# Designs tried in a protein design chat: miniprotein binders against Putative transposase y4zB. Part 5

Target 1, 356 residues: Putative transposase y4zB, of Sinorhizobium fredii (p55729)
Amino acid sequence: MITTGTPTTRRSAAGTAGADLCPVERCGEPARPGGRLERQQPSPLSPGQRPLADANARRPVAVFAETFGLLAGQLDRQTRREGRAMLRLIDSTPIPLGKLCGWAKSNGRIRGMKMHVVYDPDSDCPRLLDITDANVNDAQIGRTIAIESGATYIFDKGYCHYGWWTAIAEAKAFFVTRPKSNMGLKVVRQRRIKVAEGDGFTVIDDATVRLASKGDSKLPIPLRRLTVKRADGDTITLLTNDRKRPAVAIAALYKGRWQIELLFRWIKQHLKIRSFLGNNDNAVRLQLFAAMIAYALLRIAARLNRITMPILRFTDLVIRCLFERRDIAAIERPPPVNPSHRRPRCSPHQMSFAYV

## First folded at step 2 (miniprotein)

Design F4f (from F4 with V3T K4E E10R A25K E42K A57E R79L V82T)
Fold by ESMFold2-Fast, scan of step 2:
Structure F4f (fold): chain B 356 residues (1-356), chain A 83 residues (1-83)
Amino acid sequence: as target 1 above (356 residues)
Amino acid sequence: STTEIYVIIRVDSPEEAEKLAEEIKKLAKELGLEVEVTVRVKGNRVLVWVEVEDPEEVERFIEEVKKLAEKLGAKVYVLVETE
């Protein structure tokens, strides 16, 4: 996971889904003095002013990534000081590119981006953020996440990588996930539990399991399988290496995964501010980091006041200012009436806020 | 033209949050709303989330949710986004 404004296409090179097959034996081209990304230069006619413009575009992304890291660090320190459980929700979301999709197809390939997030639900703040090409597999990015001892990682079935799950267990950390439908599991021991009621769900089965004999050696750690019946009558299967927590507690942790979806919705709402800075990779990355900074500020404000409304409005205006190049003082004040000046078109995506 | 409404309510305890969430679910059913209302609980927070084409369809529901929260002395945050 990279938070320091690093390029998003690094994984498109030779490499499998982190199976540790060929990390050394089949390397790419050796680096030249000073590592760089190879991109087609569509119009390198006159480099005058172009290298300077590109450098300025990359510099803001690095500054924003650093600012995000500082804010996330503050929230994380508070969570640790309070002795709260270290929870880590992991998920990704595709980034809608609007008009950029037309340009992306011009070279015969469909392009897209994907945002990967590690989210701390207790602080309501992302811990790590990475932006990759849409074709990068979730499980491969998951494997790059540094494992914190004592933490519990919660993710969906897209993050199936046995080596990574083993690494989590060996680091004295935990995971809660859903097995893929084709994953063969064999019951080793049926745990004796009463049917246990949770908030909006019931745990109806709890068993120690292992991979079926064909795959047992691939995942040499003890596993626990829970069957959970949801309020709407649907049943889901959970898989974890946490053999000590009550079944209801583990199911509640997975139920809480919906919180990362709210973060993604908030980010996508703010990605609609794109007209001024353009729709290239650097502009998208800049908008994503700016949105994350705004989100972190909202979470900090929530802790201080328990009402985020005034700060929510301010951070929204700050984001608009960053992308519209407007004076902040002018935006905060009622706009001056200029009959001879044409005002910008109203955005179809508008927000309004209220609090009590 | 779709409107999303988020209501976040903070109460004094997780037990209060669970009770409030059930009252809100019951209220949505009693008002016969045509749209799906999502109610979720995390600790001492209750989240109410609805997507609707016409905000007037859920205006009374949101008002009643605020009244339920006021009875508990709870803090309420409402966010509305229109496409």
Scores: ipSAE 0.000, ipTM 0.136, lowest interface PAE 21.5, mean pLDDT 63

Design F4g (from F4 with V3T K4T E10I A25K R45T E51L A57E Y77T V82T)
Fold by ESMFold2-Fast, scan of step 2:
Structure F4g (fold): chain B 356 residues (1-356), chain A 83 residues (1-83)
Amino acid sequence: as target 1 above (356 residues)
Amino acid sequence: STTTIYVIIIVDSPEEAEKLAEEIKKLAKELGLEVEVTVRVEGNTVLVWVLVEDPEEVERFIEEVKKLAEKLGAKVTVRVETE
């Protein structure tokens, strides 16, 4: 989708990088050297069926994802107009699919999925949403996030990728994270140690650091390390490229990261994915994006109409209505996509063929 | 101007949510609040909101609600919306 009339100021047209250029392959499949042409799907259907089926499956998910992006972008622009900080909490959560034997892998295991979110606590809305297989690494998804100048990205130690941290700094953005337990850090300059009291924590150390040198540095940006003592007495270490904000402010931003966990708990509690009709990968993705579109739309509508009922509660009612209708439709579909194998009064002795 | 204060608490079970909601209702009554406090339970979530003209009127109540939630190990979100 295009914001027509607003072209990008400049693109890398003249500087378009190309990999090793091989001669263009023509239509008409020549014999492969030493072997036959490999096909990913050897048995294509009639000319019009397969391309349309593939396009239909992919286009709905892409359309919903783009629609969510546009709505979230509108909320972000409103927040920026109000002069609020651009905070971006990044995390992922496994999606509880329940007993989905219809698409489960053999041997009784269920293939898991993971939801990746960039969340803006000021707008109370996910800015970016992506759904992947559970085995996709968090750092890999982090690298695909477009970096906004002036934003502060807050994420856990699972997002350790030096190239991405460098890209954030080069884009004039900031990050706050935790180092891995065995990360080798060397103090470049001890900042004045001033015990700074925050709400429920104390900053007890502040230093400019770098990765220990082993020839060329893999992380060529200045870093700052904070040591924070929590109310429970435990100490945590934070890393950031923000060398100007007060230490207590940076620690407070990281403390606020628990808000994304609250969002995840709410989504899991109210979004019953296993009850959705179809229960295939695309159906789950469509259900999640549709719910998030409804959420974003309700946030926009509430701002326009000044709804006095809590937005979260109001949004919950709409989501329940949407999934209640789909849940009824799903019940009408016979197994194996039925979300449950047991009834409330399931008897172990009722396993053979029986009509009652 | 009117300010709405929302407190969102997520606990480990619906039974804990119902128990916490009753404790919060009792707390509001014990503190003799002049304003109406709304408490709703949705699964494992306890939603509390108060509509006031002066947020300071309910500051003590909000802090006591946070303490009740902290005793259960729950995280608390407080949101403030002013008209």
Scores: ipSAE 0.000, ipTM 0.152, lowest interface PAE 17.2, mean pLDDT 62

Design F4h (from F4 with V3T Y6F I8Y A25K L47F W49Y A57E Y77W V82T)
Fold by ESMFold2-Fast, scan of step 2:
Structure F4h (fold): chain B 356 residues (1-356), chain A 83 residues (1-83)
Amino acid sequence: as target 1 above (356 residues)
Amino acid sequence: STTKIFVYIEVDSPEEAEKLAEEIKKLAKELGLEVEVTVRVEGNRVFVYVEVEDPEEVERFIEEVKKLAEKLGAKVWVRVETE
């Protein structure tokens, strides 16, 4: 899932110019576009050859994304070795790009980016990170997530992709989600109807279901539907392929999704997204991956050194140092818990990150 | 000076988008902001444009719009321009 960005629609008018009106493209887009038959290849130094330079400029983002993946993987392996449940919260958050003018009238397209995250609440760390154009559908990205056997994936109704749900089940993994309001479900078997109380909710129904109208061809896996009444009186429907866990446990897993929302709010408030170097897509991706690498490194360092400083505050310090292109503060022992009235003095070249 | 606020909201279905747009229009009318607020729907997306002299006049409206979108689990982008 870790990518350098795979926009489904590029900004260039040349890319879609005429193609929006024409039913078929001139070059066909597997029929040798710009091939020798057309002899339409311009000079290497011509302005029209800039896409090659842009592609090469994306290499630093790929390196950072791969580095983040390796670090996140270390935390994940430790969690598995400790025998804790493999939970994966999936969601995305909108990222606005710099100063945009007139975007409200631009052909109905959102001008911005989305950051897609797979988050492990037990380790308090993102496991996968992908940054795409804002117009890329959540379900499109979900389907690219590598499935871990034994894991439980928790996501909202924006991740409705039957092939991916089937792949999760076939990999001996589980999912918990909400069906779209127009999703037709047919009860196959009513499960035990004993009402079960959870913390802040009540499970009032539990049934084995399948998709109505050709469900067997679209989603050929057994499904379980839970009806949950929340503390505010509202009722929600949950859908899962986990037939063994108690209904209350499954509902509690979905209730725990608020944890990924806390991560998103923290990122937006503390990473100062508006401070990106430039406002082009590559600069934004680089800054976000660098920040998440710092977060992952911080989580590893905190475990190794038993740092007791509030993690969010320490992470913010690390991120600020990275974005200002200076050494990260060296922390041998946690700072005093009692806030001091002293004004800190910090030279960019005096701060360094201490590992072990 | 004039403050322009743009809000892009992405929901799960066109039906939810139409319903949300109508709720936003009703909210604008209830708060006396019918002339300051423009709402457009396209597919599963709702676009809200607000133009005012004093941003504090529409702060409550924007917060209520965010709350309506949050109830639907929607994605929200907000852009503010001041002249």
Scores: ipSAE 0.013, ipTM 0.498, lowest interface PAE 8.6, mean pLDDT 66

Design F4i (from F4 with V3T Y6I I8L A25K T38I L47V W49L A57E Y77I R79V V82T)
Fold by ESMFold2-Fast, scan of step 2:
Structure F4i (fold): chain B 356 residues (1-356), chain A 83 residues (1-83)
Amino acid sequence: as target 1 above (356 residues)
Amino acid sequence: STTKIIVLIEVDSPEEAEKLAEEIKKLAKELGLEVEVIVRVEGNRVVVLVEVEDPEEVERFIEEVKKLAEKLGAKVIVVVETE
């Protein structure tokens, strides 16, 4: 996992803030006062040279992950400067590797995996990504998330981990979630609330609660339970440690969780457009980080050009033609050489964009 | 082969978007492109969709649309898709 969200200014790969976001190796080597310069490597073909093939094979994924972190961090800082709340939507989605031939299955390739995302709905950008085997529990990933003071973490009932919820509260942060059906709650104090209407929902109950069994030994923090009636007439229960925000505001935050589902849909569309080389774990990670870098770049470009259309619609249009893009000038004056920006096995369309 | 062009324009108000859309429709008609050009208004945004066999036929139209948007201080994205 990587994190992109902090109030702190992020440094470049070379160590100093203010470096460009796109190239990771623009500076070449960092200028360390007493540092070692790797200018001359004696006998690269020497038997004494240590092979680092396995470490080097993973380097592209690390570079992409770092680049994504820098870009998402830039978007987050812009959102914070606007005075918006620190919101963190958390969810995961299964990533199928497609149909594998018998030889690939017999070679022990991973057939399914899960992508874990922390998403900031105000910046419309993921803050943190991780890819695990499908067997890894969602709640287990919560332990690896660095908690930001003042943030509000919004997640589904799959992230039930009392120690993590306690850590969120101890960090002076908040969470909004749904209790599992087998979670017993006792009302400590019934809050007197008029039925409060939000956009497409109504809050019909608000109470201070605690765990019915084990109580303080398992989850010692104060809890608040909301009952929310959705537009379709169904009710859901929300659980939070935020005892100050209006009930309608908390319910609205949870309703906004669907924005992460739109991101997941977009990512899966991108994966359908592009084939995976080898269908292995590293290839999937590389492609997902590349897709998210493209998303972050398009988000930044949209802000530079004051585009307010839903970014997922725009990025979906652009991404579908990234490998087949052609600018408007090239269309009117094709090169004398036969143009081949795409291969027969790529998408049937070629698309480009220009900013005015 | 068919060339599809999408022009996305963001203005300050829905009223400006409606007015800009009307000007773009008039421009398309003046250039004989009323069949090839579709203009939609979505809130503060104007979406111009162009589908042609010969891109040269619409180059002047696209440039004039950009000028109209620039006069309003609007930002423009032009997306071109070729089959």
Scores: ipSAE 0.000, ipTM 0.093, lowest interface PAE 21.3, mean pLDDT 62

Design F4j (from F4 with V3T Y6L I8M A25K T38E R40L L47W W49L A57E Y77R R79L V82T)
Fold by ESMFold2-Fast, scan of step 2:
Structure F4j (fold): chain B 356 residues (1-356), chain A 83 residues (1-83)
Amino acid sequence: as target 1 above (356 residues)
Amino acid sequence: STTKILVMIEVDSPEEAEKLAEEIKKLAKELGLEVEVEVLVEGNRVWVLVEVEDPEEVERFIEEVKKLAEKLGAKVRVLVETE
């Protein structure tokens, strides 16, 4: 189950609840708040989630997932109080269970899991975390994320779900993504021609677009397409519903998505997730949630003690505390902590690109 | 398949880290790599992410990066992950 940092129950608005009903069934009767309105609760992300009896068996994982959400929410509220933008980087990473596990070897296949993360680069902490079977589609998990008004969601082309993009726009939030290669786009209106230089890239086109062949029926929101030229001459295409931000700012947000990929590599290397042999799915899920709870707790503790620590050093410290074994001959000291007593208190991470 | 290589270099100061990062970016351009090299400066550490489809060209780049780091007495760690 995904935990939300700001726990909200997604409830259908009374005005929207009648949309799925046959006109004949609704004729002559007024809407009854609660009577016809089905409240949508946050659902478990796995399609294989079973009835209440099976849900009770998974109770420990759900408790840890909720705890993580509450802790991540504390860091997010601190970031909002500092007046920073609500940025949400979304991605997933596979977690193999290994060929050397007895069950996997006997069956001739490797079972896999997938860790889904919503990451806030300003708080230096995952906001939402879920672990599913590897077969679960990224877009399906994305659409279960509770949408925060004013947030900007940044994700790759694996999260293509038109209903979810529409829901983001309707919630007064934004997204930045890349179109799939089979997505047909048609220019509706060319925006004023301007070339804008960014850090390691140039925006060379900016247009209002729609899906080809009745795009308004499938995706009934205004879309903006940016063409971004990298220093090496290659171009990438971005799609967004944000029609107000400068094109360079939107391109820079997408460029920042690299931060979640770096986190995934550190986690896999140091936590040795790839070496979980002989463990069942619930044990793996519980270990991962426990690790991320500890990460969030240490990050909160660092902030409360006014200690500013770069993301990679903090991650290394957490890993050494939770997952690395030590012996007398090979004891490593934790990475140093860099306290900050000045105001503003921040350790900005600098990112830059070199293009060939 | 795409090969991703992550290199961490630890130097004595943040100023040396920024200088090394710029030299690494210049080196990538000079070697004519047809790939994106991403560099993150974090205090006295430099992180270099290289993504390629041809691993042989990258091996030469990583060795040149190690030579640059050795001039500063820096510690270098290389992580390779094939996707």
Scores: ipSAE 0.000, ipTM 0.230, lowest interface PAE 13.1, mean pLDDT 61

Design F5
Fold by ESMFold2-Fast, scan of step 2:
Structure F5 (fold): chain B 356 residues (1-356), chain A 83 residues (1-83)
Amino acid sequence: as target 1 above (356 residues)
Amino acid sequence: SKIYVIIEVDSPEEAEKLAEEIKKLAKELGLEVTVRVEGNRVLVWVEDPEEVERFIEEVKKLAEKLGAKVYVRVEDGKVTIEY
């Protein structure tokens, strides 16, 4: 007797996609300062519940996150049945809070959140979603993402964590990223030097490399470095553990990363995050997860019923039906200092490749 | 108003290095800038409102070259913009 409701490749999406390694939520009162005599599991993903921190207030977020995971798992199973590549675009986007509420400030402290997303461009659906304080580092969140065997993870240089890259390789998965400019790489073996044309770019170098500054002890996996020339003449360096795919294919995967920016723009437009956000992070989390659940349901419905209406407009209609536009009165109060704002950032993580 | 730029890096050593590069950049551009390091973060205040947009773009380029994320605050402490 077993229930099969959770995707096997998903670790957990309990409000944070299982990625939070810092105390974003306080889950009960700390034990003694000197140490834990009795084992405590502070992780939100741990089965040990804490009576403190109001379980009833946090229960809705966990329910929404699990519902999202189940729906995303259905789309993932369809993708696997079709034999399509398992692509995972990883990025985050800022959600500014309190800019419209002078009373929400304390000694000039700024409140903000960011949303971390793992996005599958083939299913046109986010797979994992995590919401943290704005000051949480992207690499810290990335390192806790459950790795799916056979998947290819595509992310920017903000997700530099050698232990996580090693874990991806050990799980028989792949990554494509850009090295930090201060990262020392040594060529171990020059691959066949061949200039290869892609759509809007040219690959001009391909080499097997190793980390130079720390040797094999810090990053003990074989790496491949590609140099890609854009149409405007600028070059980009790519780093991957995929040593088999053609260089042009790897460069094309990274070029496709812009698709996650379209999702971020859509979310900001349809949730009107700039208008709805107060200082209650549970309310923000519920709104974001509810919207993503609605998006996943609409993608499933479109695939089953061949909906020809643009998904963006159809989703907008559903969101407006599910959520009344709630402009929190406190947020509408003008701040003591009123800097003019035109628009929030539309694409904080823009791609360097030239678009056709 | 002053622009408060927060740049987050991997380590305090990288933050010190970035702070020195930002000071050099400000001197080259003729900008009045205050730079401070707090742990793995570099905090930058820009005094010249007419040069602020140009300075922000140059700092973004430098931070990207060094593998850092950039956050922008407005002096009233209310606005946060992440790049």
Scores: ipSAE 0.000, ipTM 0.092, lowest interface PAE 24.1, mean pLDDT 59

Design F7 (from F4 with V3T A25K A57E V82T)
Fold by ESMFold2-Fast, scan of step 2:
Structure F7 (fold): chain B 356 residues (1-356), chain A 83 residues (1-83)
Amino acid sequence: as target 1 above (356 residues)
Amino acid sequence: STTKIYVIIEVDSPEEAEKLAEEIKKLAKELGLEVEVTVRVEGNRVLVWVEVEDPEEVERFIEEVKKLAEKLGAKVYVRVETE
């Protein structure tokens, strides 16, 4: 019987090399007028210039974005007054956007958008919100974030930009991140190995490192590398410019980034894209900014009024009012109050207008 | 909550639709998707739908499905519903 051909394991190393680089062919090339020019790098975006100012943005989107900025600023001032740690979780999440019109009106594209957030876990509120097309790189947005002195920025490996990390350090701020798998690191100094246990993890290594191979010119700041063993036995590597905090504290900060993932899950669960409002970029941007404005307002209102209603439920009521055009007062109308079954009799002890 | 992604592909013949549906099913297996992908053929059309909590989990799959359709010159319609 005929069998299927076994894969021929042919090694290309047999005999004379099949691929040669001939340097001699370089010597005769005539100079072209244009030569090889480096592409001009785009100027960095100025602080406050966000990708949501794309051609599709309507004036109302800009108004909502500015309103969110004012509310985030109010929370920042309040946090500074309270002397709380300035923690900044940075991440993005894709928002799936397709045409919700019938078959014939679809143009065959999945329109993707990303929501970029800087989140303060202490206030449980975003400090910065930006909505871009899905093709905008996370590191590109990172570069537009204004750096706050004394803050600690916590982000994943998608925000790898050496110039930005240097800017964070120069601003007297800190970062905690994970290195990309291809990042070459050289140990400069091994810190004293004290195995330190945290909540659900163990720090097993702590070292001062620098980039290998000309890394000192690309990233001219001292780095600290932590090796953390998680409860499941998996090991992760962290990089930071914070050389003073205990290793367990740094690892705990990075573990805490799950809080931004919960925020993203909550937002997606409460964001309903309706065909009547459309699936165009402006309608979705308006919905996202309105939801985040409502969230920020409810955080401020809860602090001022000590609201007993759970924050998530209260936020739901406000979001529903924004998108369903219902009066929030009607939803929160208290049930009829039954009269008291036992009223005080006319007694000097109960009905007295003055005490002796 | 969940995001539902519907991809409707219109090809020139029912035979071509059946072949495309089989290729899409193979692609889902090759990518090791942990979510259930539904692929159905209705005449000259291939219906693909996925229900996921995180649309990023299927972004590569949907992009590759679109490439398969483009190779055939097929009309593609995409509908996304987030809840």
Scores: ipSAE 0.000, ipTM 0.132, lowest interface PAE 17.4, mean pLDDT 63

